VH-VL binders against q9nrl2r1430to1533. Designs and how they scored, part 282

Target 1, 104 residues: q9nrl2r1430to1533
Amino acid sequence: GGVHELSAFEQLVVELVRHDDSWPFLKLVSKIQVPDYYDIIKKPIALNIIREKVNKCEYKLASEFIDDIELMFSNCFEYNPRNTSEAKAGTRLQAFFHIQAQKL
Key: E = the ipSAE of ESMFold2; O = the ipSAE of OpenDDE; V2 = 0.75 times the mean of E and O plus 0.25 times the DockQ between their complexes.

## First folded at step 17 (VH-VL)

Design b41 (framework fv_nezutatug)
Fold by ESMFold2-Fast, scan of step 17:
Structure b41 (fold): chain C 104 residues (1-104), chain A 121 residues (1-121), chain B 107 residues (1-107)
Amino acid sequence: as target 1 above (104 residues)
Amino acid sequence: QVQLQESGPGLVKPSQTLSLTCTVSGGSIDYGYTWHWIRQHPGKGLEWIGSIWYSGRTDYNPSLKSLVTISADTSKNQFSLKLSSVTAADTAVYYCARGPYTSDHYYMDVWGQGTTVTVSS
Amino acid sequence: DIQMTQSPSSVSASVGDRVTITCKASQSISSYVAWYQQKPGKAPEPLIYSASYLYSGVPSRFSGSGSGTDFTLTISSLQPEDFATYYCQQANSFPLTFGQGTKLEIK
């Protein structure tokens, strides 16, 4: 991972955050609002955490960055039934991510 | 290309536990996918047994009534099926399969070749 | 459990024929159906997901349609390699369930 790769990760995270369908992914799910979430989801993650990891240079390979984004989507689809607004937003955002990730 | 390979004993005695392992190559099981076990009785159709997510969450066919355990070993890139108290009705070809990390996790896009299990004394 | 009923159970056809296989769900499953092809002695191969989308590498002569409870797999111009058993699968709810299969055999 060079400085150019770090810049690419930051740019992609910013594009995901700005997407209309990012709302379920911006920060960790609240245990107060969704108390069973952490019984089901064993490795929670969100865009704010991924962005912090990019800024701290914690991704050594592009694959590690892609893996964390895919984990975020996998958590969404595992917890949320497919006909929910969360799952629909996740489906559209994941498709957008796959197009953008081709640049990495 | 991701490949799946089933392994385990071809013959199991009634009342014993059937143990099968699926080895995944060309990809990782530690997140992003759902991993399934499906079986096919001789001359019949397909029956879904259960699945495991990267998180360790499992979903089982209720018809198997707590006889099934599916587990994953990320260090070996394997996931496994244990079916307890087997009978002759458990004689089948057993397949492991992958659900993609897209929203379509419950479709099976990659299958192992299948392993034949016979339950007899 | 959602029951998936396929028709016909078997069909005899010739190369070049249009073949249609149907699948009916016992309750609405939106578009959450997949189709698989299984050749003798082999594992199933995916053909279609979400009722109408082809998997990568699947020939364009295969198409799927339907929503709700009624789904159709069509082979527009049958080829020799298409003689196999076809299965539908609902992916709407657990347990995941398959149709009983349709055997496509040479006439």
Scores: ipSAE 0.125, ipTM 0.752, lowest interface PAE 5.1, mean pLDDT 88

Design b42 (framework fv_nezutatug)
Fold by ESMFold2-Fast, scan of step 17:
Structure b42 (fold): chain C 104 residues (1-104), chain A 121 residues (1-121), chain B 107 residues (1-107)
Amino acid sequence: as target 1 above (104 residues)
Amino acid sequence: QVQLQESGPGLVKPSQTLSLTCTVSGGSIDYGYTWHWIRQHPGKGLEWIGSIFYSGRTDYNPSLKSLVTISADTSKNQFSLKLSSVTAADTAVYYCARGPYTSDHYYMDVWGQGTTVTVSS
Amino acid sequence: DIQMTQSPSSVSASVGDRVTITCKASQSISSYVAWYQQKPGKAPEPLIYSASYLYSGVPSRFSGSGSGTDFTLTISSLQPEDFATYYCQQANSFPLTFGQGTKLEIK
């Protein structure tokens, strides 16, 4: 992607990180604290990894950036039952993301 | 426990607009779910009409063309169906339903009881 | 559109029988099929999602299997309350589509 796209990705990632519901997504799930997570989730990702990819200009298309964010939410809903605080946070943050992503 | 309840007129005249509302209780329509309208013609099977995601994105059955509009009112915890230019072929039981949002599949885990709509003069 | 075809359209059975209903998708839908039970005058009740997972409260005599294009719903020992119409639904893509239904009747 171009300079304009990179700036938009950075702004969106920063906004996601600052959101009250970002707490389940800031960094990779701990294998020690959640030992079965990596048995269920085969493509783990988190906002710190996505932010690093943005900073290193690894996203060539907006669709690649969006795919990584959607993978993050998909993993949340795959692992966490719908009535958990993690799933509820993911639901609200994904809603926020969908509104912001319309600008991309 | 989440419950869905359809409401609207039981009788609609041909060429009029059918307007139905689904009221959601025990849960919020603001988050993570897709909300669906399904109908069933007398003695026939189920037909998906369309859906609305909490973002306002809508998906409609192409067989109903441009006649369908689905909208949500989060302040009332309701979503609604408008079907314009109705004919006798639109006589059916209308259901609203909830589906969990995922990136790749669309199930319906909670259904309303259904409301009967007859289109006649 | 993905067409869902159920077989048989109607089946007559007795209490205690094993009943199998099949559903065929016109193209591959992975495991993204749901099954519903509908009794006369009532809304459909969800039985199964993702081909084989039972919803909470569904009796263990119900089971689902299949992947790709061919799916089955099995009732291992039919009870009186199971006489109903059964529908499959593909959950893979829009428009969402249902099978035509299978009516399970008393023999």
Scores: ipSAE 0.000, ipTM 0.551, lowest interface PAE 15.2, mean pLDDT 85

Design b43 (framework fv_nezutatug; at its last look DockQ between E and O 0.87; V2 from the best seeds 0.73)
Fold by OpenDDE, look of step 18:
Structure b43 (fold): chain C 104 residues (1-104), chain A 121 residues (1-121), chain B 107 residues (1-107)
Amino acid sequence: as target 1 above (104 residues)
Amino acid sequence: QVQLQESGPGLVKPSQTLSLTCTVSGGSIDYGYTWHWIRQHPGKGLEWIGSIRYSGRTDYNPSLKSLVTISADTSKNQFSLKLSSVTAADTAVYYCARGPYTSDHYYMDVWGQGTTVTVSS
Amino acid sequence: DIQMTQSPSSVSASVGDRVTITCKASQSISSYVAWYQQKPGKAPEPLIYSASYLYSGVPSRFSGSGSGTDFTLTISSLQPEDFATYYCQQANSFPLTFGQGTKLEIK
């Protein structure tokens, strides 16, 4: 294989991951650390999963990609009260995402 | 791409219950987002009725809260509005809409076409 | 509830004109304001979120500004397709509320 230009989805995922506020979203929540998480959140998702889907070309439409990202944020805000560090980070990252998503 | 479509009776008698359904296609209602009902009386502005999150959590306009119920049916990929004890003041175009799930603010970025409901004897 | 007061209620303008619509909130709502465009017989369409950010596909002649209580929608050079009713919306807190609308008519 050779070097190829990153797709718009790949680029955006890279930007999200590199963002200072990505730490709550990099990987799935640990059942050990948060025992009740999966009782509340029925469709867990994280940036590493989204990245894998991008790499596998599972997103045929931008809307599908956006849906997964929004699900990720929705899960965060559903589980975490607005005054938590996770929610605050999510708020900032989502705002960033919304700006970037307009370019897709 | 997600699409929303309102459906239900276009005519409702006074004191009866207005029942509308929003059918979502191109996306799942239990896959994030916040889902809204908004109405517009003829020749008037927009009034938010209430919202339901993908988790089932609801928020209602206090002016209508006692009369409004919003629910979701994930098996049908629909969410619904029930407004009881309707009067002529409830005659309006009713819209369902979608917006992002955020921590503390709510926008509506996808709208249905709207459905007209007339309250008349 | 937070009231959103738009001004003017109606405005007549010509193609090419610069048009400004104002929305005043009854209390500070940070930058949590959206603007919508509605044409007759159609559903509202989103233009702006968070006071100043354009949705994809919205022409660059549209712009939004403001924070706190005073917000503005500006059309730098009015086009024929821009004649419509515009609504501001506060997204700060429930209940969500809209301005009464500004009808932009052709002069």
Scores: ipSAE 0.807, ipTM 0.931, lowest interface PAE 0.6, mean pLDDT 95
Fold by ESMFold2-Fast, scan of step 17:
Structure b43 (fold): chain C 104 residues (1-104), chain A 121 residues (1-121), chain B 107 residues (1-107)
Amino acid sequence: as target 1 above (104 residues)
Amino acid sequence: QVQLQESGPGLVKPSQTLSLTCTVSGGSIDYGYTWHWIRQHPGKGLEWIGSIRYSGRTDYNPSLKSLVTISADTSKNQFSLKLSSVTAADTAVYYCARGPYTSDHYYMDVWGQGTTVTVSS
Amino acid sequence: DIQMTQSPSSVSASVGDRVTITCKASQSISSYVAWYQQKPGKAPEPLIYSASYLYSGVPSRFSGSGSGTDFTLTISSLQPEDFATYYCQQANSFPLTFGQGTKLEIK
């Protein structure tokens, strides 16, 4: 928990947002467009929410930040079958995250 | 920092059900990840028993012939293993572990210390 | 089931040596291999994931390589604390399977 640690979270979220494979994760899934999503996914989350939490200093530990990012990926793989464009984007973005998160 | 701790009886009689619990601290079991049970027979290597996802979905090793059940109690932040109709071959050290939930690869990044179970009359 | 076979089953080495352990999968598993270190009486600890990525906090003398069916764990300059049993694990599909282990012994 320090200023440098919070800045590192912000930088990592920015890098995730800018990644080509971030498109399924930028905002919460629309209930109108995907009505069954919230029947399956009990703890929805997206990069815009995580970024807001970083900016409000709501993460006290790196593990809390990592848990929110991993929840986002877990939701992706739970809802989307392995062969979908969403699951493939999630796979690549999660791998990128795992490499970058080693610095936290 | 997440930590896992196994608990349960160290001695189980043949034909009974082995029941083990993994208590998780520093993180919530229903928030993400996949939660695994692995065992190690005396002087042997590691054997994957099964896993439960944060969503409650389970995957089991088919070699255990439908004798295994893994469940989660989110109110206690625990997940548990039940292995029915045990024999001396089930004598092992039992580990619980956490793994990232991924679409195409599965590894364990945090492990409990292990608990020894002996199946004997 | 995907069978993982390690070679050698045991190796004796001295501090400062370069040690290589291999792992062969019975079918292609892309790069989905993890490596673990286990010391007597202790739980396994992760070393490598996705064949070549070093887990956080693991010394840089450990490295992994390979793809498809043939994988290698290398310790470039063996230290006293490295004497342990090493396991590969295929991370590709269920059931998850481990190699039989390689015991690294002093001398």
Scores: ipSAE 0.664, ipTM 0.899, lowest interface PAE 1.3, mean pLDDT 91
Fold by ESMFold2, look of step 18:
Structure b43 (fold): chain C 104 residues (1-104), chain A 121 residues (1-121), chain B 107 residues (1-107)
Amino acid sequence: as target 1 above (104 residues)
Amino acid sequence: QVQLQESGPGLVKPSQTLSLTCTVSGGSIDYGYTWHWIRQHPGKGLEWIGSIRYSGRTDYNPSLKSLVTISADTSKNQFSLKLSSVTAADTAVYYCARGPYTSDHYYMDVWGQGTTVTVSS
Amino acid sequence: DIQMTQSPSSVSASVGDRVTITCKASQSISSYVAWYQQKPGKAPEPLIYSASYLYSGVPSRFSGSGSGTDFTLTISSLQPEDFATYYCQQANSFPLTFGQGTKLEIK
């Protein structure tokens, strides 16, 4: 809650976006480019959406923010086989996130 | 904020099916986590029983395969354990737990309080 | 299955002592080990993930190290509230497996 916590959420999202492995997570997966994605993933989410929720102060608790970030990664691992570029990027970015999230 | 609470019978007869439920509060079971069952035998160590993902995908300890079923009910925000053909060796404290859904490593960051199950006649 | 062997099975030590607990995996698990503290009648509490990273709220007197097969949990200055049983867990692959536990007693 307060301005310090919202600043921490924004700082963390900025660090995630700037990470080299953020490319699969910046925007929602395109239905045109990946037609079956929304048949498999029921709760799609991406960094641009999470950042907008931070800007609108929609997270009341740090756990709600963390839950959305973890959902983003779990969607990636559920849809993409382990040896894909997307899953490998997700693994590295999630590890980075877990380290950064300790400061929340 | 997330809390896990086990519930079910404390006493089960040999050869019957043990059935336990974990109720999740302060969070949603269909958000991207892995949900685990672990047990602790009297005066002994911890044994992982199995896990279920938010998607419904399961993994089981091979030592219990065909005896164990883990399922989820998202409308009740619960996941459940059934262990068939129990013996005295299944007497333990049973915990539910949560961990991040990851590609290749599995930690448990939230645990329930545990529930004691005794298998006896 | 990956077996986790803890040593010692129990430790008797005084407040202020440095205590180490070791955990050996039967095959390489990279750095994928977690440590838990359990007090009687309570659920395990997470201490460390990925061999060396402390969970939020864990006192800095706790530390972890190791990679491959050999891992150590260290308490740099034992406090009265640290009397508990400690477990390591390999997090590398299913089935997840735990060490047998180390009971830490105040001398």
Scores: ipSAE 0.550, ipTM 0.883, lowest interface PAE 1.9, mean pLDDT 91
ESMFold2 (binder alone), look of step 18: mean pLDDT 91; pTM 0.945

Design b44 (framework fv_nezutatug)
Fold by ESMFold2-Fast, scan of step 17:
Formats: C-alpha cells, structure tokens, sequence
Structure b44 (fold): chain C 104 residues (1-104), chain A 121 residues (1-121), chain B 107 residues (1-107)
C-alpha cells in the first residue's frame, strides 16, 4: 500500500471544498436555473474546474492558482448583490482562502 | 508574480488634464481583482482616487468624481487615470495598486513604485 | 464618509521597544482594516489585512487587533528597519480612506 503526497494546491482546494461556505462554488452555475449569469460573467469558473486543473498540473506558479480562485470570488460578487446568501458565503470563504493562501 | 508600473508626464500645466497609465505584468486585468489609483501629496498621507473592477465597473472618490475618469484597455493589459483641470494641489506621487474584488471589503495587496507629478507653470 | 484617525502622529522609540499605534474609525467597520508601512521614497507595503492577519513575508513581531471602531498595530520588539511611517486604511466602504499616518522615529 501507500499514500501519495498531495500538492499544496490540492490540499488548499480540498479545504475550500470542505468549508461550510463552499456551496455556491462547488460547480459551474446552471444556465437553466440562472439564465442571465453567462450574459454577465464572461470567465466562469468553479472549484471542480480548479481542482481538475491542479490534478492535471496546469498551475506552474502559485500566482496562477491564486488568480483562478480570486476570479471565482470576483464572479460571485459581480453577479450576486452583497446581501444575498451567495455573496455572504463568498465573503467568508474568500477570507478563509486569504489566510490559507499564506501557506503557498 | 504580478507587477504594476506607473507611467506618464512628470510635469503638467495648471488647467490641463493629467493622464497616467498603469501597466500590469504577470496577470491579466480582466481576469479578476479591482485596480486602484492612490496619490500622496508632498509630506502628507495617502488619498484614494478611485478604482476599476475587472468587469469595468468604476468607483470614484466623491471629492474628485467630477474631475476623474478611470478606464481599462484589456488588449494592452493597462488601466489609466485622467484627472481634468489640474491645479498645484494635484502635485503628488501617484500609485496604482491591485486588490481582491469582494462585496464588502477592499484591500490593496500589490502596489506600483509610484510616479511623481508636478503641476506648475 | 469614514474618517480614520491615528494616534500618535509621531512616536520616538529605541530598538527593542514595544510600540503600539492606534487607529479609530468614525463608524463601525467590522474587522475591515489594513495596515501599511512606508519608508521614505518608497511605495507603501502591506503589513496586515482584516485587522489581524499578516501578509506573507511580514515579520511576526508585527501584530494587529481590534474590531468595530478601535484598532491597534503593535511591534513587539522594534528593529532598526522598522523606522517608517505607518498607515491604517478602512476597507469597509467607498471612498476608501486612510489614517493621517504615524511616523516612527529613532529616540
């Protein structure tokens, strides 16, 4: 047997996915449920896409990984008014991310 | 790593328009984040001028709103400040900066080195 | 809008001293305050965000605390490279505003 070492990026993505406030970010927004989302958001992204990019070794620099996570939060705040459950969850998760990103 | 570099004229005459550009390298201005202009008058503290988001949304300091325009050129990876009808009071070091885009808080984690602007006849 | 007032405006201290700088907001800003260090002729460098979290590379002798309207920056054991001007910034709402600065000088 044995266990593989996870990359720092994979460990951080796992922490984000497991966070209580990750629910708006786990997968891409549904075009059926939110039909105007893709008219407003030009670069959609979600944690499942970011995790796939980590697993395929597509991030060569920590800054590239951080940029994708920040894009995910920026999209949330661009689309969702500040008083929504989505924006509140995003605010808390982004704060958690900023603390954890110091490890990178 | 992302780096920001200010450029523009070091000397501007009163009543003219001050035009400054911030060139971003190591990241894309349309990918996320908020992009800011801040200035510092000689021997004084910092004054936030305004910002432009990755989506093109602008926010201006109300004390400057009628005089200031911030715009972005994504093809050149630059954002720019235009300050109209300048006076000697606009003499300052001008900084560009980047911060995360959020719904309720605004930090600036990367700063340019600053460019000195003197308004004089 | 939100006024940020720092105290003191200047402080003289010796290497090894504990230094505390305070910042007061004119209305509640939760924990949304940042602290910057500026050395002569240089751009401000971020030290702290969200009142208490250090940016990467900032020495552990720096710490921040506070919430609501009252915030503090502490340097636990002053080093020669710490003599600089320090600024707080409220990050709660536009327009973003800074304190007037605290100049930390050698005694």
Amino acid sequence: as target 1 above (104 residues)
Amino acid sequence: QVQLQESGPGLVKPSQTLSLTCTVSGGSIDYGYTWHWIRQHPGKGLEWIGSISYSGRTDYNPSLKSLVTISADTSKNQFSLKLSSVTAADTAVYYCARGPYTSDHYYMDVWGQGTTVTVSS
Amino acid sequence: DIQMTQSPSSVSASVGDRVTITCKASQSISSYVAWYQQKPGKAPEPLIYSASYLYSGVPSRFSGSGSGTDFTLTISSLQPEDFATYYCQQANSFPLTFGQGTKLEIK
Scores: ipSAE 0.169, ipTM 0.779, lowest interface PAE 4.7, mean pLDDT 89

Design b45 (framework fv_nezutatug)
Fold by ESMFold2-Fast, scan of step 17:
Structure b45 (fold): chain C 104 residues (1-104), chain A 121 residues (1-121), chain B 107 residues (1-107)
Amino acid sequence: as target 1 above (104 residues)
Amino acid sequence: QVQLQESGPGLVKPSQTLSLTCTVSGGSIDYGYTWHWIRQHPGKGLEWIGSIDYSGRTDYNPSLKSLVTISADTSKNQFSLKLSSVTAADTAVYYCARGPYTSDHYYMDVWGQGTTVTVSS
Amino acid sequence: DIQMTQSPSSVSASVGDRVTITCKASQSISSYVAWYQQKPGKAPEPLIYSASYLYSGVPSRFSGSGSGTDFTLTISSLQPEDFATYYCQQANSFPLTFGQGTKLEIK
C-alpha cells in the first residue's frame, strides 16, 4: 500500500514489541534451546522479521501484514501446549493484536 | 517434509560460468531459514561455498575470491549458485542445504542429494 | 578462518567396538560443532549439533562432547551400518569449515 498503511504497520509492530507478552515472539527460536522446533514448524517467523519486512516496504496490502502476524501466533499454538507460558502469552498478545488490527 | 533438489549442467567448460539451482519443496524460502551451497571434490572433504538468508543477505567463502554469486527467487521457491571463471579445480559434487536462521548457530539440517559437475574441455 | 582438524584420518574397527573420533578447532568455537555421517555416493546426514545434541532419529549409541577447541564423537557399540566417513563442522562463524573427515572401516 500507501504511506498511511506503512505508518500503521510500524505503529502496530512497535506496540506488539513493547507488550509484556511479546517475549516468545521477539526473535526466531534457537534450535539449541528448542531442539525439535524446526522439525515441527514449517514457516518460522518472528517480530524482528516482520519489522524488517515493514521497514523494507515488502507488505503491499494490510492482509499480507496481518497474515504474517497470524502465522506467528499459529506457529506458537502448534508448537506449544495450551498450558505453557508461551501459549498463554500468545493468547493474550493475539487478543491485543485483534483489537489493534481493527484500526488497519 | 522439506526436500531440496539440485539441478544444472553436468559438464562446464573452463573459463565459463557454472550455474546451479536448488528447488525447495515442502517449505518456503522467503523467511526463517538460511540456504547454503556446499561442494565436495572427488575423494576429498566438504567445502562451504556460501549462503543466502531470508532477508537476501549473502555470505561467501573468502577463498573463492569473489567468483561466487548466490541469489534467491522466492516466486519459484528456488535459490541459485553462479561460479564464474571455472577451472578443473571446480570439479565436484555440489550440494544445497537448509539451516535455521537463528542468532547463535549456523547448522545445516536438510541436504539435497547432490549434483556432479565436471569442468573439462 | 577457523581450521578444523580431525583425528584419526581412518580407523579400523569391529562390530561391537567403542569408537572415538576427535576434532580440534584452531580457535574457540564454544559448543558450536556439528557432526555428519556420509556413506559412499550419498549426501552427508546430520548426526549431532551444538557438540552433544542428537538430531531426531539418530541412534543413542552416538554421543558428542566437548567445548572450546576440543570435541569428540563416540559410537558406544559399533553396528554394521555405522561404517562410513564422519565429518565435524564448526557452526560458530563464517566461513563455515569442516574437518578433513575420518573414514571408519571394517577391521
Scores: ipSAE 0.005, ipTM 0.576, lowest interface PAE 12.4, mean pLDDT 86

Design b46 (framework fv_nezutatug; at its last look DockQ between E and O 0.81; V2 from the best seeds 0.74)
Fold by ESMFold2, look of step 18:
Structure b46 (fold): chain C 104 residues (1-104), chain A 121 residues (1-121), chain B 107 residues (1-107)
Amino acid sequence: as target 1 above (104 residues)
Amino acid sequence: QVQLQESGPGLVKPSQTLSLTCTVSGGSIDYGYTWHWIRQHPGKGLEWIGSIKYSGRTDYNPSLKSLVTISADTSKNQFSLKLSSVTAADTAVYYCARGPYTSDHYYMDVWGQGTTVTVSS
Amino acid sequence: DIQMTQSPSSVSASVGDRVTITCKASQSISSYVAWYQQKPGKAPEPLIYSASYLYSGVPSRFSGSGSGTDFTLTISSLQPEDFATYYCQQANSFPLTFGQGTKLEIK
């Protein structure tokens, strides 16, 4: 990506972080507090890591950025049953992301 | 942009196993998506066959469940369909497709071009 | 299984006409419906998700509406490239099911 794409990635990450339902996704799940998480989730990721990758220009294509965001949501749905507050927050934030990603 | 392409035999004899492969390019099958197989019978509508999630978890149409296997090979960036004991009723265009992994709804945002399979003796 | 019933089965219309296609679900599916356009010899292409949201690149003459069991796809000013078959799909639960299709022919 060009300078326009990198600016758009940063803007979208900021909007996701500011969303009320971002709380399950801000940082990686603690292995100490949730020991079985990393037995189930093999490719962990969170918004702080995605933002760091944007800042370091590690996304060459918009699809790479989108894939990391979708991985973040899919990890949530894979680990958490649908009736949990985490899964419900993920569903709402993902819907918001799908609307915003059309601007990319 | 991610692209999907089906491959496999166009002609299969009754009672054999139909094997199709979907090759994914411009993206990775082990990244947070759901991967689907859909078919379209001649002059008829679309029928969902089943799906596989990036984690390997599968869901199948109950009408086909004992006959269908969907699997993934991440080293080749492919996922596959096997349909056993085929009959003329399995003659269709077969599509692979992708959608976001969601907790409660399932859309297909990318489709392959389709491959025609004829079951004939 | 949730059945999706489209109407009409086919329609013939002129360029510039407003065309409305309806889809009825056999039970409530909230807003979880998608619409696809399929041109002859090609794969279905996504038009709309979640009843009313257009995918990127879809012309603004396409719109969707509905919630619960009744859903509508509207083309506000028909163009020659809109000749196709249109399918609704319930996205609410497995098995995913599609309407039988509506063939749109341009006079």
Scores: ipSAE 0.566, ipTM 0.893, lowest interface PAE 2.0, mean pLDDT 92
Fold by OpenDDE, look of step 18:
Structure b46 (fold): chain C 104 residues (1-104), chain A 121 residues (1-121), chain B 107 residues (1-107)
Amino acid sequence: as target 1 above (104 residues)
Amino acid sequence: QVQLQESGPGLVKPSQTLSLTCTVSGGSIDYGYTWHWIRQHPGKGLEWIGSIKYSGRTDYNPSLKSLVTISADTSKNQFSLKLSSVTAADTAVYYCARGPYTSDHYYMDVWGQGTTVTVSS
Amino acid sequence: DIQMTQSPSSVSASVGDRVTITCKASQSISSYVAWYQQKPGKAPEPLIYSASYLYSGVPSRFSGSGSGTDFTLTISSLQPEDFATYYCQQANSFPLTFGQGTKLEIK
């Protein structure tokens, strides 16, 4: 086989996942742990889902990729008050993402 | 790429309601963003009118709150502005804009081209 | 409301000049400031977010700095296409507010 170079999307997802503040976003929120989450959040998404979409080449435009990432953050801020650990982590990770997204 | 386009009547009579629509293309309004209305009186600066988040939550400028309604229609991928009881002071270029949904940063990264609204009898 | 006092209101400069625009917030807003450029008859275009980060496509001659209450937009070497009106905006809390603008004109 050949060596494959990560796309810009793949690389950014890797960076997001590796970030210290990625823990609220790595996978979908547990319905068991947060029973009302899916009553509030209608378009759930997480980094593992976004990574899968990247791997499947479902993003044809950077804007599509960015949209899903922003959705992920917006879900966090919609559900979590700003003083929660999740929201604080989201704020920091989003700031990081916004910087990195300018390179796309 | 997302694009925003304002539309509505360019002329409104005093005391009537100004109604504008922002049509979003290349992206969904039912997604993780905040949607803003901003206006600019002729030769003047920018004034934030209000915003609607993808969840439907609205925020309004207190100076205009009693007169402003912002709504969204996901089926048409539009969000709208209604400003009641307009006066000449409401003559302006009206912009819709998009920004991120954040806990502490609200800036506009995509703007419509703007639409001129004149309030005149 | 948070007031953004922008200065100067207008400035005349020549191509190649260093230009500095200042924005002072009535209270501390951390780094929650955006800068926009507006040319006549056009919508504002974003230049900077979070006080110091350039949007993609914005020339590196533009820079932003500051935190707390004092913020600065700098154009290191003015180019012909930079003559426009610039606005700062506090992005910290509602209602969102803009500076009154700085018109950068050709000397």
Scores: ipSAE 0.876, ipTM 0.945, lowest interface PAE 0.5, mean pLDDT 96
Fold by ESMFold2-Fast, scan of step 17:
Structure b46 (fold): chain C 104 residues (1-104), chain A 121 residues (1-121), chain B 107 residues (1-107)
Amino acid sequence: as target 1 above (104 residues)
Amino acid sequence: QVQLQESGPGLVKPSQTLSLTCTVSGGSIDYGYTWHWIRQHPGKGLEWIGSIKYSGRTDYNPSLKSLVTISADTSKNQFSLKLSSVTAADTAVYYCARGPYTSDHYYMDVWGQGTTVTVSS
Amino acid sequence: DIQMTQSPSSVSASVGDRVTITCKASQSISSYVAWYQQKPGKAPEPLIYSASYLYSGVPSRFSGSGSGTDFTLTISSLQPEDFATYYCQQANSFPLTFGQGTKLEIK
């Protein structure tokens, strides 16, 4: 816990943000660009929100951090059909996350 | 941490409906993930029954599709299995489990302890 | 449906032995296979996902390999707590299917 866990969460978020497939996840989905998104997705989240929560020490357990990242992927696959560039990016980034999350 | 606990009658008569509930603690069933039902017949391997995503979307084993219904009650943080017209072949240990929501494959990372169901007259 | 066949159905081994269990899919499943360990009276526990990724908390003596139709779970140096039944699962398509299991017993 504490500082060491916060450092690990920050490092993992930075690695996710840095990944080539992070583009659908960097910021909340635009209601202007995707008008029906918030009608379908009831708990929106993105990497910038997760990173802010890490910086504010809002995650008390690794499982809470993992749940937020998994929510982000669940939202992606719920909204986007499998053949979209968003879903394909999400598939690759989620696989990368699962490997990296082993250090948590 | 997330924990899953099955509950149900344990003994069911042939032709009746088997109803099982999975109670989830340490996480919310509407916060992501895919939630699964798996069973294990006596002395046999594992059989996937079906799943419900956090959104309420369901997938069923085609061999059971006309007989199975999976539903979620987010106010109680539970998801449930109903299997209609049971026979002795439905005697098994029933597990509920959680897995990541993925676009291309599924595995189960958290399992309940299992509940034994016997179908007998 | 994709059929998963494990070999052997049972194996007797001693502590310190290298044990290999194989799993064959009836059609190509890419790398979409998981492995589980089940001890008597307990629920299955995940060991490996996506053919070769070790689940968090699983000892490094466990490893997975393979792609397409042929997959292997290896225990490099068997420990007393490893005597259990092992299952592979294909995750390529619905319905999800499991192998019949491999029982690992004390020699």
Scores: ipSAE 0.706, ipTM 0.906, lowest interface PAE 1.0, mean pLDDT 92
ESMFold2 (binder alone), look of step 18: mean pLDDT 91; pTM 0.945

